# VHH binders against q9y6x5: the designs that were tried, part 283

Target 1, 379 residues: q9y6x5
Amino acid sequence: LPPKLLLVSFDGFRADYLKNYEFPHLQNFIKEGVLVEHVKNVFITKTFPNHYSIVTGLYEESHGIVANSMYDAVTKKHFSDSNDKDPFWWNEAVPIWVTNQLQENRSSAAAMWPGTDVPIHDTISSYFMNYNSSVSFEERLNNITMWLNNSNPPVTFATLYWEEPDASGHKYGPEDKENMSRVLKKIDDLIGDLVQRLKMLGLWENLNVIITSDHGMTQCSQDRLINLDSCIDHSYYTLIDLSPVAAILPKINRTEVYNKLKNCSPHMNVYLKEDIPNRFYYQHNDRIQPIILVADEGWTIVLNESSQKLGDHGYDNSLPSMHPFLAAHGPAFHKGYKHSTINIVDIYPMMCHILGLKPHPNNGTFGHTKCLLVDQWCI

## First folded at step 13 (VHH)

Design U91 (framework vhh_7uia_1)
Fold by ESMFold2-Fast, scan of step 13:
Structure U91 (fold): chain B 379 residues (1-379), chain A 123 residues (1-123)
Amino acid sequence: as target 1 above (379 residues)
Amino acid sequence: QLQLVETGGGLVKPGGSLRLSCVVSGFTFSSYAMAWVRQAPGKELEWVSSISGSGGYTYYEDSVKGRFTISTDNAKNTLYLQMSSLKPEDTAVYYCARTHYKYSGEWTPFDLWGQGTQVTVSS
């Protein structure tokens, strides 16, 4: 039978939570598997962009999901809640579930992973759930395990997405140890439930499982606000995305808008598109706006109002607070191996290797994940 | 120009119901997510519920799930919060807010706020 892989994401799981809280179930998972302590995600460090980077191995400028709110200057389309199901936004890349179904005539299954309820290149996951935040982790797990166990042709790639600890990280901030302890304990219990369910169904010994996340979280404050209305009048621009990376579409001359913004706050950097640092790999896409504002860690860009967010992400991807981790267990992985750092784009070619798929051209480097795998020799 | 005006607050007994309304002006509200945020006496701001610009996606804080319903009337540029089975703990000033919320459950900053409407749940 072909190899099987379950990819699980807990949104906003900051890597250093592993050092500050107890995770008995996750620790048992890691003991007989592998741990990558830090995953360097892509810029901007947001949910949609990074989830799509995990499954395509591409920087945001290459896969086209450049933010959670976007405007395409060529087609004049706006990406919003009302049109996130338009394939146009997702068609600049080929995610792994599409490749899995097309190369090997296998099935894919999805419980809420971003993009899996959208037909991409006229292909949708064989089994999927339409996104609904009200659906419990248990119901998502029940569907995924049913599809992994009973499908013909077999489901060889499955994804499961959960909104926590991101939602609570925003609400309480990562420094609220009492509330975050409660949330993270619940997540560890869900990991225990996942492992127990796979064991009871006879799936555990032959299934590769990756547990990861898209980004971390940093503490915000009402004392760290950047009021954009103090810099520039709303009549000069259209706001495409606000915080912590603001995407500005000028209604007047770009240079005039830039000059109004460039010295407004010591706590944000203002970039003309062509001046965005090369290390971000965030320049070569029509959905990246002419002016980008990048707030310093823990600072929130607002429009003459307070922010209720006590935690946020989207910041510079070199910041350790923005990094998730990766843990994995299964026949493809070593047991008890710890690795320091990989790039989030490296996950895709590793997953293609495990599944026996030919990867589409991508920004990942297979050599970076080589030491995690039993069928690879690592120096 | 850009305004959110809340109405419908008042005094209600425990177990009662209220419907809050928020009239939007100065922008096409179907292009934005909208939210209800409350502040109880002596407490911080608490997010209550959000709705996407399409109205297709709704989200609720756990303590109000099953008791509150968020909805929109695009023709009237109005956001609603139908509140039922009200508890003393629901006593707060309720604010209508605009955001660029996405289905991922990610909170985007609230960039425009109403003036608030008082809800008091007591005998």
Scores: ipSAE 0.000, ipTM 0.329, lowest interface PAE 10.9, mean pLDDT 88

Design U92 (framework vhh_7uia_1)
Fold by ESMFold2-Fast, scan of step 13:
Structure U92 (fold): chain B 379 residues (1-379), chain A 123 residues (1-123)
Amino acid sequence: as target 1 above (379 residues)
Amino acid sequence: QLQLVETGGGLVKPGGSLRLSCVVSGFTFSSYAMAWVRQAPGKELEWVSSISGSGGYTYYEDSVKGRFTISTDNAKNTLYLQMSSLKPEDTAVYYCARTSYKYSGEWTPFDLWGQGTQVTVSS
């Protein structure tokens, strides 16, 4: 039988939630599988960039989805909602569902994973759902399991995306134990539903399942705002992205804009593009703007306005609060194994190995995940 | 010359329905994402829903999922919010706003706002 893989993302699932809340269904899942306690994501620690890094194994500067809001200096295109399905934005990399369909002549299925409703290198996921946040987890799961059982060519790679706990993390903040407890319990119940549906349909024993996330969440406050309008007038620049990483396109001399911003707040770092720290791997792409502002953890950049966010992400990827986890179960994985840390870009070459695909050149290191796999030596 | 004008607010009973409209002028409507944001008496602004300029992507706050539907009519330069199963907690001034792309309920900068329209849900 060809190997099959279901990749599930719960957006904004901070790794340390696992230590502060009870997850009986997730705990049962990992008891017979593997847990990676921390996944070091890529910078900027945002939804679109990290979801694309998971499925390409590339840093954002290499795959081209460098933020949730983008401007391309060469083509002069804006990544706005009118251009969100433009393949241009996604064509700098080859995601795993494209490789799966082309190398093995197998099908892929997607319930709303970012990019799966876009033709990338003239290839769209064989089965997909257009993004609509009103569609329930159960409906997404029902479609994925239907496609896994009733496709020709067979679906060997499937993805499922869910917006929580990110939406509630933004609204309540990760330190709101009452509200976050309710949300996280609901997510654990959805994991229970997922396992039961796979068992009921006869998929569980032969399917590899990865449950992961793109980033974490940190507590924000109305007391931790950086007012950009106190430093620079709007006439001097175009704002491409705001918070917590501001992308600034100067309308005047770059050095003049930089000097107006450099000492604006002790709670943000201001970088000329060429001075962005090498450890971020966030420099070599035309969609990275000439000046980047990086707020300190828990600080929000605003334009003479209050922020509704009590939680946010996008911060420095060295921060543990920005890290998700990875849990996995299935024939490819050891049972009851715990691993400390991997890089989010390592997930792609691991998934290619499980599916028998030749990975495209990537920034991941297969050796980092080999201890999770039954067919590998771990010494 | 840029303007957003909301209409359609009013008084409704719990369980009722109401449709808000926002007519935009001064820019190409389909080139921007649009949002509905509300403010209840004595409370902070709360994002409700967003729609892409193409109309292909829609996003909702959890408390309104399944009850509210955001849509656009590009020929009329109009944004709509169809509200059903209204609750007293939905009582607020509703604003339409121009925004950048939004996915998974993340906030984006709002660079143009309407004047608001009052929605009151009570007996």
Scores: ipSAE 0.013, ipTM 0.476, lowest interface PAE 7.9, mean pLDDT 89

Design U93 (framework vhh_7uia_1)
Fold by ESMFold2-Fast, scan of step 13:
Structure U93 (fold): chain B 379 residues (1-379), chain A 123 residues (1-123)
Amino acid sequence: as target 1 above (379 residues)
Amino acid sequence: QLQLVETGGGLVKPGGSLRLSCVVSGFTFSSYAMAWVRQAPGKELEWVSSISGSGGYTYYEDSVKGRFTISTDNAKNTLYLQMSSLKPEDTAVYYCARTRYKYSGEWTPFDLWGQGTQVTVSS
């Protein structure tokens, strides 16, 4: 029988939440599986870019989902939530569910993972749900488990997305211990429900399960705002994305716009596209704008207004506050093994190995994850 | 030029239902997400729900999940909010707004607003 894998994402699950709160169900999962304490995500540390990096093993400049709001200079197309169904935006990479369906005769299933309801290279996830935040975790799990054991050809790769703790992280901020404690306890209970459901259906012993996230969360404040309107008139540029990484498309000479912005705030770095630090791997794509602004951790870029955000993400990917974790359990994984750090792009080649798929060229390194796997020598 | 016009508000008993409509003019949904935002008497503005221009992605505030449904009719350039199981605490002026909403439910600026329609839930 082919190996099966369920990939679960809890959006915005900051790695150090594991040290500051109790997770009895997650800890039981880890005790009989593996834990990677920090996953170094890709820049920018946003939902759409990092979810696509997990399933392609590529940096954002390579897979083309470079932000949650984008502009393509060649085609003059705009991307936002309002037009994310256009395959154009997703076609610069091949996500794992497409590879899974095209190699041999296998099916994929998806409960709301970003990109799974879009035909990518003329291939859509075999079973999927359109994004709807009102759909419960239980309903998403019921559909995934139904598809895992009632499909021909067999579902071998399944994804499950849940929007917490990101939504509450934005609303309350990660430093609100009372509200975050309540939210994180609910997530731990959902992990308990997931394990119990898989055991009840006879799936647990033969299913590989990965629990991970796309990014962390940092505390924001009304005392840490950068007012872009105080530095440059709106007539000089088109704003493609705002905070904490602003994407600026000049309407006049690029150098003139850069000169107006470069001394705007001590809490923001201003880069011409070719000067973006190499370590970000955020330069070589037409959807990356001629000027980008990168706010310091906890600072919010605004247009002459206050911000109600008490938490945010998108910041420098070297920041521990931006890092998620990865936990895994199943026949492919060691039991009781802890690993310090991997790169988020390393998840894709590991998953391809588990499923017996030939990976597309990618930025991940299989060697970084081999110590997690029972069929590999840890060297 | 650019305009949002809300209709469908009124008085309803607890447990009742209402359907709000917002007709847009001067632009199409394909470049924008649309939202419903409410304001109860003497309270701050509260975001209720958003929908992508494709209609494929919907987002809801926790207090209305399972009770409210947002939808669009792109041929009519009309946004809807179907409200069921209404509670006295749902009493507010409901505004239609234009935004570029993010997938994760992140805040985005609202750059165009309607005049509002009053919803009153009382016995």
Scores: ipSAE 0.015, ipTM 0.543, lowest interface PAE 7.9, mean pLDDT 89

Design U94 (framework vhh_7uia_1)
Fold by ESMFold2-Fast, scan of step 13:
Structure U94 (fold): chain B 379 residues (1-379), chain A 123 residues (1-123)
Amino acid sequence: as target 1 above (379 residues)
Amino acid sequence: QLQLVETGGGLVKPGGSLRLSCVVSGFTFSSYAMAWVRQAPGKELEWVSSISGSGGYTYYEDSVKGRFTISTDNAKNTLYLQMSSLKPEDTAVYYCARTEFKYSGEWTPFDLWGQGTQVTVSS
């Protein structure tokens, strides 16, 4: 029998939530599996870019999903809705479910993971749900477990995505202990439901399960706003993306736009594309705009308005507040092992190894995750 | 300037060893996969080995498995091919090439090539 893997994402699950709140179901999962305490995500620390990095092992400049809102200067196409189904945006990489279907006679299943409802290189997940935020976790779980148990060729790779705690993190901010405690307890209960459903169906002992997230969350405030309209008139540029990383397409000379922005706020860095720090790996793609503005942690870029967001993400990926965690359980994984840090791009080659797939060229390093795996030497 | 410069070719007896080097300038190969491709006299180009941008995954043509080792030194921007147990059929011009992947598990065509280095295996 081929190995099976279920990859689960709880959007916006900041790593240090594990230390500040009680998770009895998640802790039981970890006790019999592995925990990576911090996952260093890719820049920018946004939902669509990081979810695609998890399943491709690539930096954003390489896989082409460089933001939740994008403009391609060569083709002059706009990606303005994060659920855009045009394959053009997704075709710069091959995600693991496509590889799973094409290298072996295997099926993939997906409950709402970004990109799984798009035909990428003419290949769509064998079983999938069109993205719809109104569909309950229970319905997503029911479909995934049915497909894992009842498919021919067999489903060997499955994904499940859930929007919380990101939505509540934005609304309340991560420092709101009362509201975040309620939200995180509900997530822990959903993890309990997932484990019990897999046990009930006889899947638990032979299935590899990874629980992870794309990014964290930081506290924002009405006292920490950068008003872009105070520095530059709308007639000088087209705004491609706003906050906390603004993507600026000049309508006049690039140098003139840069000069109007460079001293706009002490809480924002302004970069010409070629001056973006190399450590971000955020430069070599036509969808990265000529001028990029990067707000300091907790600062929000606005257009002559107040912000209702009490939490946000997208900030510098070196910030611990932007980091998620990774927990895993199953026959491929050790029991009771704790690891400090991996890069989010390392998840893809690890998953390929578990499934017996030949990975496409990627930015991950298999050696970083080998101590998690029972069939590998750990130094 | 984008450039691949190969060294290390030469004449070797059957059963011998050679180490080929390819120095990369104008880009970092951690962002790209790198490959060795060879061409024997009067034959078509034959892919030999590839290494992922991470360096964590290596791929080999069946006839060279266990005899050749591909590796990188990121600090020196250098790609290597360590060749051992060389056979007369390994005689070819060896090219360093930059590659990526595309759909269906296929490797994309090579878009940047070195000048080639001659390897001759004879008595």
Scores: ipSAE 0.000, ipTM 0.107, lowest interface PAE 20.9, mean pLDDT 87

Design U95 (framework vhh_7uia_1)
Fold by ESMFold2-Fast, scan of step 13:
Structure U95 (fold): chain B 379 residues (1-379), chain A 123 residues (1-123)
Amino acid sequence: as target 1 above (379 residues)
Amino acid sequence: QLQLVETGGGLVKPGGSLRLSCVVSGFTFSSYAMAWVRQAPGKELEWVSSISGSGGYTYYEDSVKGRFTISTDNAKNTLYLQMSSLKPEDTAVYYCARTEWKYSGEWTPFDLWGQGTQVTVSS
């Protein structure tokens, strides 16, 4: 039977939470598997971009999901909730479930991973659930395990997405130890439920399981606001995305808009598209706007209003607060191995190797993940 | 004209149910996210739920998960909030709003609001 892989994401699981809270179930998982302590995600450090980078191995400028809110300068289309299922936005890359279905006679299954309910290159995940936050983790797990056990062609790649701890991180902020302790304890219990379910169904011994996340979280404050309205009138630009990375589409000359913004706040960097730092790999795509504003960690860009967010993400990907972790268990992985850091784009070629798939050209480096794998040479 | 009109509010006992409706006019309903936002007496606005223009994606505030269901009928240009197991804490004016939607339940700005409909949960 072909190798099988279940990829699980807990949205907004900051790597540093592992040091500050107790996770008995996750620690038992890691004890017999591997842990990567920090995963350096792609810029911008947002949900849609990073979830798509995990499954494509590409920087955002290459896969085309450059933000959670986007405008395409060539086609004049807007990406928001209203067209998140339009294949146009997702077609600049080939995610692993599509590759899995096309290279071999195999099926994919998905419980709400971003993009899995969209036909990408005319291929949709063989089994999928439309996104609905009210659907319990247990129901998502029940569907995934049913599909892993009862599919023809066999499901060899499955994904499971859960919204926490991101939602609570935004609401309470990561420094609210009382509320975050409660939330993270529940997540650890869900990990325990996951392992128990896989063992009861006879899947545990032969299934590779990766538990990861798309980004971290940092503390925000009403004392750290950047009021964009104090610098420029709304009539001069169209706002494509606001905070903490603002995407500005000028309605007048770009240089005039830039000059109004460039000295607006000491806590915000203002870039013309061509001046965006090369290390971000955030320049070569029509969905990246002519002017990008990048707030300093913990600062929120607002339009003459207060922010309800006590936590946020989207900041510079060099910040440790923006980094998730990766834990894995299964026949492909060593037992009891800890690794310091990988890039989030490295996950895709590793997963392709585990599944025996030929990866599409990507920005990941297979060598970075070799030490995690039993079939690779690493002393 | 651009307009959101809410109906369905009223007085209900704890444990009861209500269905709120919001009829949208003047824009292509399926091209925007829609949300329900509430304001309890003497409190700030609280986001309750959002739905994508496709209707395929929904997100809920923790206190209402499992009790409230957001849905749309694109043919009728109508947004619904089915409320069950109502609690005194759910007493508020409920507003239909047009918004940007985010997967992780990030708080978003709202650019068009209805007039509101009063929900009172009391014995």
Scores: ipSAE 0.013, ipTM 0.549, lowest interface PAE 8.1, mean pLDDT 89

Design U96 (framework vhh_7uia_1)
Fold by ESMFold2-Fast, scan of step 13:
Structure U96 (fold): chain B 379 residues (1-379), chain A 123 residues (1-123)
Amino acid sequence: as target 1 above (379 residues)
Amino acid sequence: QLQLVETGGGLVKPGGSLRLSCVVSGFTFSSYAMAWVRQAPGKELEWVSSISGSGGYTYYEDSVKGRFTISTDNAKNTLYLQMSSLKPEDTAVYYCARTEYRYSGEWTPFDLWGQGTQVTVSS
């Protein structure tokens, strides 16, 4: 019986939500599985970068998806939501579904995980759904379970992406307990539906299921704005990305732009590319701009306008508010085991091990996740 | 021939109720998030409420929360805003608008607008 894995992401699911709200369905899942309380994500703590890090095991500087808005200095190409299907942006790494299809005579299936509707190294997920935010969780789950049961070659790796609680986290902020309680209760119900559906289809006993997220969320405020226009005229630079990490491409001398920005706000750090802290692993890629601005937690960089976001992410990856969690259940995993912390890049080599795949060179450490697995020793 | 048509506006006393309707044509509105946006005389556009295309998630501006309810009828291609406990400060032209939640966690700018319907709350 070949090993099977379903990887589920609830976008923006901050780890601390698990301690502040009740999740009866997720708690039942964890009781007979494993929980990693904090997953230290990669910098910057944004959706596209971290979803690609989960499936490649690479830092952003290595896999090339360095932000949700990018500019490549060598090719002069621009990346945004409008051109996310250009393989150029995704070809600096090999995601696990490509490895699954090329190393094994097996299929992959995807319900809207970032990158799965793009041919990467001339390989697209065997079954996939084009991104459409209007498609319900139930329809995504129906397609995934159909493909898991009715495919030749067999689907051994499947992914499922859901936009909440990120959308509500941005809209209301994570401190809005009334709204977040409603949203998180709905997510827990979706987890219950997922488990029940897998049980009714006879998939539950032989399927490994990972539930995780790409980042957390922190509270923002109209009282915590950094107005970039107060420090530098727009004629001096091209803005590639704005907040909370601004990517600046100078139109004049780089040192002159840096000098205008370096003391702009006590709530923002300004880095020349070569001075970006090594711990971020955010320096060695042509898509990382000559000057990077990093706002302090909860501060928003704006251009002479108010921000409508009450919650945001993208901040320093050492911040617990930016961390998601990981829960897993299945034949590969221990039952009732709790682990404190792993790095998000560690998920990839663990998944390769479960599927019997040879991982591509990556930044993860298999040893960090071995305590989760029944076929490994943890001392 | 993409079109949004708002109806249901009018004059109402403080504390009264109105239901706004927006009929969409030329696209399946369940494939997009929909919003109500208002503009009071001499003021900027203010977002009021949004609903996801799946219908599973609704969002409200704090000043209208608990008083307004956004909903959809997919069979009729119609978006509704049920307004109750209306206040003079709710006086505005109300626009139906189309938007989209993207992978990047961003709502796209409103790309299709109706012509608006006037709501006047006055004694």
Scores: ipSAE 0.116, ipTM 0.590, lowest interface PAE 5.6, mean pLDDT 90

Design U97 (framework vhh_7uia_1)
Fold by ESMFold2-Fast, scan of step 13:
Structure U97 (fold): chain B 379 residues (1-379), chain A 123 residues (1-123)
Amino acid sequence: as target 1 above (379 residues)
Amino acid sequence: QLQLVETGGGLVKPGGSLRLSCVVSGFTFSSYAMAWVRQAPGKELEWVSSISGSGGYTYYEDSVKGRFTISTDNAKNTLYLQMSSLKPEDTAVYYCARTEYKWSGEWTPFDLWGQGTQVTVSS
């Protein structure tokens, strides 16, 4: 039978949660599998950019999903969740489910992973669910396991997305031990349910399962606000994205807007597009705006108002608070192996190897994940 | 003129149901994300649920998932919150709000608010 892979994302699962809270089900999963303690995500450390980087192996400037809210300067199109199904936004890369369907006589299945309900290069996931946060984890899991068992051609790549602990991380902040403990225990129980369901169906021993996330979470505060209105009038610019990375489209001369912003706050860096640090790999795309504002960790950019955010992400990808983890189990993976760090773009070529697919050109380095795999020599 | 008008609040017994409505005027809310935000007595504002302007994406605070349903009627420019299996801890003033909502449950600044409608859950 062809190799099968289930890729699971728990949105906003900060790597350090593993050290500060108890995860009996996840620890049992890791004991018989592998753990990567930190995954260095792409900048900006947000949901849609990083979820697309996981499945394409590309930096945001290359795959084109550069934020959760975007403006394309060439076509004058706006991207938000109200027009997310326009293939235009997703067509700058080829995600792994498309490659899986086109290179092999195989199907893909998706429970709400970003992009899977969109035809990309005229190819949509063979089985998919439209995004709806009210649909339970159990219903998502039931559909994925049904498709893994009852498909011809066979489903060989499946994805499952769950929006916690991100939603609760935003509401409570990652330092609220009481509320986060409750939320993370529920997630661990869901991991237990996932493993139990796969065992019950006879899938567990022959299925490769990756559990990962797109980013972490950091504590925010009403004491750490940057009021953009104190520095610049709304008549000078159009705001494409706000916090913690603001995307500014000038309505006047770019240099004039830059000069009004550059000394606005000691807790924010202001970049002209060409001056964005090379280490971010966030420069070469028409959807990256002429001026980018980057708030320091834990600071929130606001428009003359208080912020409801007690936790946030999107910050510098060098920050450990922004890093997720990766755990995996299955015939492709060693048992009981721990690895320190990989880049989030390295996940894609590893998954292509497991599935026997030829990867599209990508920014990942297969060598970084070799030690996780039983069929590879780790030097 | 921009305005949000909320109705449907009241006194309900635990386990009961209520439907809140928010009528929008002065803009077509299909261009915006909309939210329900509540404030319990002596507590801070708590986000409850959001919906995209297209109605394609819905988001819920964990404690209300499976009990509350957010929806829109774009022809009537009206936002709804169907509340079921109500608990005493759901007692709050419920506000309709316009937001620059981002995907995946992210909180964004609210730039227009209704006056609020009181929901009281008690035996």
Scores: ipSAE 0.015, ipTM 0.431, lowest interface PAE 7.4, mean pLDDT 89

